# Ledger of designs, part 3: miniprotein binders against q9k998

Target 1, 230 residues: q9k998
Amino acid sequence: MAKEPLIRVLLIEDDPMVQEVNRMFVEKLSGFTIVGTTATGEEGMVKTRELQPDLILLDIFMPKQDGLSFIKQIREQYIDVDIIAVTAANDTKTIKTLLRYGVMDYLVKPFTFERLKAALTQYEEMFRKMQKEAELSQDSLDEMIKQKQAQANMDDLPKGLHAHTLQQVIERLEELDEPKSAEEIGRDVGLARVTVRRYLNYLESVGQVEMDLTYGSIGRPIQTYKLKQG
Below, E stands for the ipSAE of ESMFold2; O stands for the ipSAE of OpenDDE; V2 stands for 0.75 times the mean of E and O plus 0.25 times the DockQ between their complexes.

## First folded at step 2 (miniprotein)

Design A2v5 (at its last look DockQ between E and O 0.22; V2 from the best seeds 0.00; counts 0 for: pTM O .576 < .8, other shape alone 8.747 > 2.5)
Fold by ESMFold2-Fast, scan of step 2:
Structure A2v5 (fold): chain B 230 residues (1-230), chain A 86 residues (1-86)
Amino acid sequence: as target 1 above (230 residues)
Amino acid sequence: TPEVKDQINELIKAIDLLERLLQFAEKGDPEKVERLAWVIQMLESLIDYLEQEAKSGDPEAIKRLEELANKLKEIAERLRDMVESN
């Protein structure tokens, strides 16, 4: 009876007994599952790519490389994983460095079960909140795309105007170095003057096109059109 | 609860493994000794938590947890004695 997805945890810890105690602590908490355990940062990188955990519980002080190097490599490779650091150090400099690398929390060995529970409970709250916000953002984006497609298909266009033809007129206007008449634009896009004038009048009404009046030698004003930004 | 029973069984396994590893501390590796001390403290904290959880209605679980807490205290004392004799 799965309701919410389990938070998938990778343990990186060089001591087998500390690793086992960490596993016991995490498994005591509902909502979390251990997907793997490793004893080195190198193996941890491989398992992170293979298993794609949500959270890594990372020992900072391992024999061959420190966990800070691991965190730096994760960030440099843009790997989307959260980290809670496990450290023997209780000095301000180490803590500040971990926070600057964007770890979610840190635990100082030996930590109590209550301390781990507090850290993981806080992380779970944030994880669930971030997932809901991502879902809402995607739904909002999907709605916006559908609304724009509906507007393109059902257009607030006057009777007799088509979206495909409107796009052809806009593309031609984007290529203009100077204002041109409806007749000139129509010739360029293969449309009759009276047809293209209807599209240009629409674009002017919605503020996308400027219309200028020029007077020919015969005294009749000539309407010319251009994009407001071009 | 079944959940508390499973956790007690996991504690028994961990404490048995800890007792087996204690014999290697005698060879004078200070890092191994420190990590064993950490494990003992961490396991003690879990037992304390489980005792509070069981407090409302599981006296048999409380008794078993007290037995495990006493075994950890004996292991901690043995670890201290081994370190002092070096």
Scores: ipSAE 0.682, ipTM 0.860, lowest interface PAE 1.0, mean pLDDT 78
Fold by ESMFold2, look of step 3:
Structure A2v5 (fold): chain B 230 residues (1-230), chain A 86 residues (1-86)
Amino acid sequence: as target 1 above (230 residues)
Amino acid sequence: TPEVKDQINELIKAIDLLERLLQFAEKGDPEKVERLAWVIQMLESLIDYLEQEAKSGDPEAIKRLEELANKLKEIAERLRDMVESN
């Protein structure tokens, strides 16, 4: 009946040949569409606001504006977009910085099509889950939580999550008097909204966090979170 | 497999462009050489993936993909010769 909406991708890459290959890789995958391409971070900021993509594939080493500065601007301006970083660097300092700014995945050039497919497939699974959860009734949400709670004994953290950061989020949630949004929690702990949302989604999937949808204004509802207590 | 045929056509265009870029590459510009090497490796990985998709039922697609892989190998050898001849 209804088809899954395509995930809208913005490519930010200064080298036109690398940009073309990235386009070919993404377009090979069903479920994704390229809505724009830019060669600079400055144009990338403009196009992000104009096109409102779901996902940015960002080369963090660009001549006119480095990608770390772009990510920082996105987070400081509270722009709600997911980022997968593409970089030539594989050192620990660069990786740590990207994780602090909440990228969904980190790809080192050159990467294979299979590596990009794995990253985008993992992202798509998360994206589709979030879309379905936003549309669920209370009863359907409870049924989904029961299925996730049955899987709660899995001890492995998903890719891109770290125990120290998870603990910071849990500690902040323990201090809450009332449910707060991912944005509010992120401000309190010094983490980007996207980073906090990844941890909150994990905590919800293992049955430790309750999510609520509130309709305070015209448009999309706001998700708020609190610890689930026995 | 019409989608594979469309991808092969895009690969042909990309590889032709890559070959032209190699002809104009500055031998003393390590960044441009590195970018070309990245593109070659990434395109090889896509060809390998498409060959796996086609292996069960599209021998013409496999044949054309093998031709493209051979052309990429030739381009890679020319890039290596360019770097070593510095």
Scores: ipSAE 0.600, ipTM 0.839, lowest interface PAE 1.4, mean pLDDT 79
Fold by OpenDDE base, look of step 3:
Structure A2v5 (fold): chain B 230 residues (1-230), chain A 86 residues (1-86)
Amino acid sequence: as target 1 above (230 residues)
Amino acid sequence: TPEVKDQINELIKAIDLLERLLQFAEKGDPEKVERLAWVIQMLESLIDYLEQEAKSGDPEAIKRLEELANKLKEIAERLRDMVESN
């Protein structure tokens, strides 16, 4: 079978460290290749025209250019490129705007490798389907939409996660009045912090958990987790 | 493989170092501290994934893990430099 061509990705991120982490995450996936990186939306527009990427991973909160304005410019120019948005905010107004601009997915910073992998895997499935089919049936469209809405099927757990342990973590999260750390949740369910964090990262990747950074009066930011209110 | 395990351990040490540096940076720019915390968290998630892959024993996965480990070290060094420059 001819090796399917890699999906061509442009990274637009102003923070060089976050950009490098995003690069590492994308390069871990075999279906993708990074064809360029930019630190600004202006350079991003130049590179988009030059490189003609299939996908842009776009930071929305760049200091010099609003990423929403970038998406608007891309759409106004009828540039055939898909966009996955990265955002520091989960506010409903921004999310609604992103959805209106036809982004493929959105990731809240900080996101996990598993969350990006989920986004890119779903994108690849869609991308490959659209390459093979000149026309999509309603059933094919419904399947693509359902995959975006698919709650964590406990049957498709990543290797090393167990359904019974996942359920214990969910049940504990359902009982929380306030967001708790992986260490606190781990103590409550009898699991190591690292183990619980794997389940929490999975739940985040499937959109069931929200992670926040809480700053104590003194010390390291603590990651706290809660169920997303549906 | 032992080599993959060693690299993971080195990355864990790098993260631990960054976490310590983050504690010192609390006296600095709050936005910088937040960004460092995000980067550390993202790196931790990748390490967790790599640890799971390393258990597969796939030679290709091992090679990719090595490449990623080297890049993670580079990021850790850059993050260190950024904290030390403040």
Scores: ipSAE 0.298, ipTM 0.616, lowest interface PAE 0.9, mean pLDDT 78
ESMFold2 (binder alone), look of step 3: mean pLDDT 74; pTM 0.659

Design A2v6
Fold by ESMFold2-Fast, scan of step 2:
Structure A2v6 (fold): chain B 230 residues (1-230), chain A 86 residues (1-86)
Amino acid sequence: as target 1 above (230 residues)
Amino acid sequence: TPEVKDQINELIKIIDWLERALQLAEKGDPEKVEFLATAIQLLESMIDKLEQEAKSGDPEAIKRLEELANKLKEIAERLRDMVESN
């Protein structure tokens, strides 16, 4: 049963008759449910926090608190809710202001059921697409987290290297006052030179150890190693 | 049949609300008048759909829906009279 949940709608509308008509229109549509209705922006803010709706159908022209002020408060408080504005104004400036506040759509009163249905259908399509994208993004993050945890918890050394032996080599390097050759370090930890060199080469490759060239008694350079400081 | 019965009970409540809303509506308010007219059209469509579903031979449901359709028609006529009296 791969059923998607209903889109939860909060109605903010000061006129009781308009409120009930809008409720009836929304409830007629599959995919939506009314979770609350309020007559003021102040109560609407309380209900938005309490009910956490997906969508607010908001009357812009309300007594006391303008709907534009309500939208500003929602945005200032970083409340994640979508808004469809209901307005009596049909002038370009008001519409541009509503769109700038990031409303999903706007309805000019009086509007028909078909216009409301079109707005809600378009919103539902965007809502479902955004949910799919968010789920894909979360899956990608979950995969990255899983891979990072595997690297941290199961960081596999190259074939032939063992964590216990690596730790012995590191501990010896921490005790050194000066760079030493693989042969010298090997003698100190009881390991063959070739074995220790394999671990030192690994540590150099991952940036934990620096190698330097030092001249031996016959003038040939000898590789010496020390931990990087910092 | 049980689902149709529940939907008929919902329609009764909505139509009763609509009748009360009509009594409170201000004459000549184009916003309220258009909302009421649209609500009436919506309810007519719902009644038509339920009548089609009841076609399976539920005569009591059909009779109840016919009664609701007649009440809705009366409400629509009253709304029209209000608009015309402006």
Scores: ipSAE 0.000, ipTM 0.250, lowest interface PAE 12.4, mean pLDDT 70

Design B1v1
Fold by ESMFold2-Fast, scan of step 2:
Structure B1v1 (fold): chain B 230 residues (1-230), chain A 85 residues (1-85)
Amino acid sequence: as target 1 above (230 residues)
Amino acid sequence: DPQVKELLSQIWELIYALRDIKEQAENGDPEAQKALYEIARILLDILKALEQAKEGDPEAIERAKEAIDRLREALDKLREIMESK
């Protein structure tokens, strides 16, 4: 019999595949339990009221309802729930907005199990302190705010991305006279398309690269990338 | 343990890389949706195998690797279907 209650987690994630990865990562950690999973912010709002989770793991970039809008609605309705944001972007504006709405932490896709574990472990420590105390001390709150501000100001790469490889991609982009596809860039730098697209998506998320869809003559739209000029 | 962590990282990279393809499959193309469903099923197999590996099943890592190979094949099929339309 466990003396400590399990932290009840609600997953809000549009992609069924990502839902299962996140579910497995969370379930791998003792001390947490998934109480629900929804594919939309609208259903997530309903489930938040019904299930009263302790923590929501929330995808920010969902079709038809931005996760930022969901966070704003939760806060404006005074719903008492903690949020860890999952985002494809780590640009300053997005991070500042997340911090303004008081998210506990944020995870930049693609993230590793170890990064998620670190975020959840830190959250669990805070949760246990709150369970033992009516209120957190001002010092504890100040430390949490300081850590969030440090993360927002860090120029740190998401886990799974390597500085050397990122530099290779950037240097190739600097040599381009016109936008190129991920396949073309990958060929030039000796990386698989999937790998180079991950770096390009990161660079797009931090505002260093712009992506356009080119439809061409027929078939699937082609994504092309180039460095943003300030 | 280290091998399981590496596989989880690779799976996450693959899921993220599917972002643009998934959006196109949502157009209502039945063949693309069928391929996307197969990809989802394979990912569930991978996740199940990784969880079994943590429970001490020595064959689970092998099943995870096999499922990852199936995932790559299914992704290539989806890509071909989308390019044909």
Scores: ipSAE 0.000, ipTM 0.194, lowest interface PAE 15.0, mean pLDDT 71

Design B1v2
Fold by ESMFold2-Fast, scan of step 2:
Structure B1v2 (fold): chain B 230 residues (1-230), chain A 85 residues (1-85)
Amino acid sequence: as target 1 above (230 residues)
Amino acid sequence: DPQVKELIAQILELMLALRDIKEQAENGDPEAQKALLEIARILFDIIKALEQAKEGDPEAIERAKEAIDRLREALDKLREIMESK
């Protein structure tokens, strides 16, 4: 068996000294590699599309407040990337906002190598578990297909979407008694919110799913989804 | 080379801590300012030792390690002074 692939990390941090410390800390960990570093959110968006990292370490308190805007833009464009936020702020409201945007974790500056290692180790466990589950699901599907002979039963799916996962999402939607958020659906099917959102967006684009905006008991409108009945 | 890179990482970590404390020390008491000056002198020793190590002086790595230890002690003293308020 081959060794597991490295988790590809993009670092977005405006301070050159902090950028270098974080780069060195990440590179000390055997499961990770830095694929790029940028000093601004604008450059970070370009590099995210270009390099397609698995994980972004993002400073949210850069000049011009670009970190939170960066997260909003990533989520609004449905880009499939995980984010760990690096913040100087410790207040509950900021943390709630980061979690609502679906960041994987947050680090409060200044942090030690041990704290960063703990966050990245926890993320690695999650990442590896998701990869293993996806591989096992694909193997099971391949075996079922072989038992029935070859069939030209291929949907015209966008590059990043898999038929098996799409079916899991559809089956969960069929079980719903009320509209649910991407986070809730993701929890039910064992997928990250951003991954499920990509499938939900596809289903909405082909007219199979309705998206609605609902206000939670506190704060920001939440997107909810349900199957269209025609 | 690997040892030099590890020392640089340790120095950068300590200098990040120093930068955060320096903002507080700029409005602190005279003892904090004296500690900050001592830290500045130690930083010059570290830079000189690292330059010598890059030029191939094997003893310079040990001098850098000793200077880094002195920097850690000086930073701890500065933190204690700042907490005294």
Scores: ipSAE 0.000, ipTM 0.287, lowest interface PAE 11.8, mean pLDDT 73

Design B1v3
Fold by ESMFold2-Fast, scan of step 2:
Structure B1v3 (fold): chain B 230 residues (1-230), chain A 85 residues (1-85)
Amino acid sequence: as target 1 above (230 residues)
Amino acid sequence: DPQVKELASQIAELTSALHDIKEQAENGDPEAQKALQEIVRILLDIFKALEQAKEGDPEAIERAKEAIDRLREALDKLREIMESK
């Protein structure tokens, strides 16, 4: 009979078009509600204090780079709010910086409803787990935080990735005249899509590969990959 | 580029108009919610067409224009729904 409280979301996005798409996507999800919208980081800081949202959906590359400054200010002032970053950039340095600041996830725009739904569903599961852990072990919460930080600081190949297989994926990418999907690359190198995606995600995270997302009217984007041109 | 810029301006204008009526449509009216879902799908079609136009698809500009016309119709329908309430 009792409904779970809605996760309260603040949108910070300077583009009215992107702002409305994001608002509509979030409000399609029953577990979430938009409590405010601002076009600047400065106004976003005021609204964060006024509204005390649970989650901010934050555009990183607003004019004058307010998004990164906003995150720094939030963390510096110990304001208790989670952030999902929205970015036009997909380079490894930007992603590592966002993860270092402890954002919950990041979305590359334009993104589909299904991609946002996946991010918000994962966030909701974590949010509900943290609510239960408020009365449970502090140690388990600390472990979750440590695991997230470790992902941003890895200098070796991730567990389960092998140098030989990584090289096969790179060699195939070097042969491509056009971007290809993970499924296509997997077929070419004899790997399952799940396996090759792990290698492509790693290469993307270290800046060797760029991913292109083509957003259709149906909520399933086509993800294609190619070596970054130095 | 000039054509894409012109279309982007039209989209911004229509999206701004949607923003003005969005708050009115939030109160759980099923018909308004359905209209909003259609608008979201149309906006995604527009974004995809604009991206394809930048990549050199010669028919993408026409697809964007068609989607913009559908967006105008969907907005008019949403306004009619809200006015009837």
Scores: ipSAE 0.000, ipTM 0.130, lowest interface PAE 17.9, mean pLDDT 70

Design B1v4
Fold by ESMFold2-Fast, scan of step 2:
Structure B1v4 (fold): chain B 230 residues (1-230), chain A 85 residues (1-85)
Amino acid sequence: as target 1 above (230 residues)
Amino acid sequence: DPQVRELFTQIFELIEALLDIKEQAENGDPEAQKALWEISRILYDIMKALEQAKEGDPEAIERAKEAIDRLREALDKLREIMESK
């Protein structure tokens, strides 16, 4: 039986102690798995492309390249990954910049396991909601396909009418310069009056043919048919 | 594994306490920095033992418990260094 998929996390953190602490914290939580760890933003970019994680837990203050530059590169390369930032900064400017880059949350060092758990729990809720919305979208597509098939079935001819015969009747009606009776049409297409009348009645019912009462040479009304003009 | 889960619970409390003082210790005297390095080594030992325990090694569970006890001692020593200054 299938289980809910684990959220795949890439950890980018230059401090070995913090890296192991964060790994242990994440791995204690059900629903998450660490797919990789790296000590640099440069390696982190390579691992992001290779492993395609769902979430990056990213240290903002790394030697050589800060995490803000890493986030900018991820966004510029159109890499679809969510980020939770880990920062020592409490200043408003850094926090505003992180939020503008669309990080899911930020953690200020030193942080407790409870704070990390809260951030990851909130992320998991969002992740599961997005997954459910994707599933609903697929169900909607399947329903549209079913509706299309049902409509095609409704366009099927009534029992006892055949498409090739219907086409013969239509082709004959197209050749007429004046309305004709079922008997006259039937003679021309090689069908009995009763048979051709059934096709004409069908065409009239679907609005393709007009039926009028016309007086024949004997003065009795007869039903005559012609294609509706568009 | 309930036993492994209990070990994680013990580790959390110690790591949370560590994180409360880690930044001050990193900027502290050489004794504090040396204590952090020792703690880092112990955390690695704990992680390795827990991975082996998940693979079904009963001796690894005991090694993890021993390393957790060492972590408690190292954290107490770090706190003492920090508070004595």
Scores: ipSAE 0.000, ipTM 0.167, lowest interface PAE 20.5, mean pLDDT 73

Design B1v5
Fold by ESMFold2-Fast, scan of step 2:
Structure B1v5 (fold): chain B 230 residues (1-230), chain A 85 residues (1-85)
Amino acid sequence: as target 1 above (230 residues)
Amino acid sequence: DPQVYELLSQIMELVWALRDIKEQAENGDPEAQKALFEILRILLDIAKALEQAKEGDPEAIERAKEAIDRLREALDKLREIMESK
């Protein structure tokens, strides 16, 4: 059984007491960890880039910078981070604006631990579902690669010929500017002459390679091979 | 609500597809970035429609379906832009 990674949370909250209480609440929940805290949106932007959190718990009302401006900047810069907004506002205009910017949830101050737990639990379920789907896709890819390699080995090649070795011989032939002997090709791919000759004979039999005779100054003609480019 | 679960399922599928191509858009193709911005706006429209559906707006489900169709079209356009290059 593999361990589930902790969801990494950045807190952006100007009030140090509220910041500490929120940190305590989040740390009470298994599955989450606080990777940083900042008191301003400006510092929050720097820390978001630096720490790459999964989730920001963001106070919308902060001196100097509006949290809505922070969210807008995050979205405009295509920073991949989820946001849960913390707001004192219960007016529909502010809430609609937050939803328009795609926040995962919002918490109205003062909120209870149970409300925060509900929001984070719902977020965790979504996060784990997405992560599990990504892992299953990777496992599926690994399985497909395994099956593809097994099928290549079962390519109905003659007994004693292997698909991997055949591919090495073909790749070498593709690089040749002129016909070469079995000994030369074998030397280039690190195979014994007898071994590479079996693959060349097979490729010739299926019409992928042409054999030519080159007359040397000594002895009988030398057999040379090249890919059939017809 | 079976319709809402079906829509959420479709949205999740499209969000995963968006993640796969988002990094390519961030590599500085202005046309791809423009398409990504449109996709994000559509996702916000879907989220708003689903929230309104929870509040009892019967037309909100239909708006969500239309927005999902627009999302599929926008995602296909983004893919064409990224693949063409």
Scores: ipSAE 0.000, ipTM 0.066, lowest interface PAE 24.3, mean pLDDT 71

Design B1v6
Fold by ESMFold2-Fast, scan of step 2:
Structure B1v6 (fold): chain B 230 residues (1-230), chain A 85 residues (1-85)
Amino acid sequence: as target 1 above (230 residues)
Amino acid sequence: DPQVKELMSQILELATALFDIKEQAENGDPEAQKALLEIARILWDIIKALEQAKEGDPEAIERAKEAIDRLREALDKLREIMESK
């Protein structure tokens, strides 16, 4: 239950013997599971849609439809799946084409179990990082939504702060073309400097206002405030 | 099935050695290629026997064991061929 999900692998390989050896090697790795095995690109396309694997281990040199045609179809159909290519070719043109098609890695036959393990281990690291980045993006979005909700709910203000007064301070800040001191803002809204500073400090704490230090005509730093954009 | 798991572990270890040896035999020596073909046939026999053994067939378990023994012998023969260059 608590464990991270296994990376779901579809194996596309026309040789039954190579297919079984690769299946055994992948299953030996604790982070992976084989969800299907096919002998052709056509069957592989069907199984990709049905099973929605995370990763395809794809033989490039199959009878009839080669793996390059398969990759092209996957990309044209906007199917979200990663591919590691298995190829007999060592030539630069083939490798460059595979990289252009956006494969995650490639294995040149014959390869050792250690080479396959290294490729899959590197892929697992990238897969886990991608999951965390997606979750972080969602967390960032949730945090922004929470800040918007907190701004809308002025009833939960700290003791001694009133929603009516806070709104007056915010409205004044919205009218400003440049940062102003607490004393200047206080004069405009009819509040003492110490009172306005409490509201400005609150607004800064919730990320609505930023405070800067500016050297005034007396040569001493002055705290000034303005609304953050966003 | 504990027996099947034990056999699969042994096969995975032997398969790792097979890939290393296959690299040396690739397009090199006709005698080594003949031995490699015999090994491939034995591996197929093992895979088939293990599939049948998952269904609880005692006969299939014994066939898998025998095929593994034949695999060890074939690998030793291939290593001797490769050492002889």
Scores: ipSAE 0.000, ipTM 0.148, lowest interface PAE 17.5, mean pLDDT 71

Design B2v1
Fold by ESMFold2-Fast, scan of step 2:
Structure B2v1 (fold): chain B 230 residues (1-230), chain A 85 residues (1-85)
Amino acid sequence: as target 1 above (230 residues)
Amino acid sequence: SPELYEIARQLLDILKALEDIQKRAESGDPEAQDAVKELLSKIWELIYALREAKNGDPEAIKEAEKAIQKLKEALDRLKQIMDEN
């Protein structure tokens, strides 16, 4: 149902005709929306703070403020925005300087719609990957919280259970290719069946282990245990 | 500014047509590729010349419209040259 959000673009370009051409090019692409346009770097700084764009399409050669100075100011103020530079220069020194400032791409005027489309398509792919990575980071944090809660439960064990012995049982369960009975697990870790069953019952009660019934050739059910996998 | 919009729209159409010619030139004649680059440069020179029409000078707008027609003619000539094997 839900589609990815539109990438919000701010245009900073001093020429009204170039602004309009760039607007038409960007708006032709379905994944992007123009949230504002400005003719100066000073106005661009104000609009960046007001509109919080994802991406700035920035003309480097503006009469009142150098685009390089604008980029430097954005970075020094820790403003979280991506920049694609539009420049008339194609020399290696200018390109190296833009890359040093961490711009996402650069377009050399005159450029075609196809070149702009390529730059924006590449940016969109990176934007999507960054969003998925942020979502995965949140899931990782949620999992850490769950694990810490389980760890806290282990620190406050019921009477007669010891942390060292609990770890031995858990380590054995981690090595199993298939579910095993309490007697089998006990034999493997050198514990009496009655003892290991107490630890398995505890681990089941806190949701770390699941118990299953396995039938032998004669039809008698046996309780077997394995680590719960998410 | 409806006049600026119309000029931008005509330039966009010219750029789209030039894009198709560029793709064809990439698989062919190096001289055609150079001619395409020259034409693109002239288009951006025209855009910069339109800055003289700041505040909507009607005479400057008319001159820009004439220049667009000349660019369309140049584009058609380039296309004919490329079609001649």
Scores: ipSAE 0.000, ipTM 0.292, lowest interface PAE 11.6, mean pLDDT 71

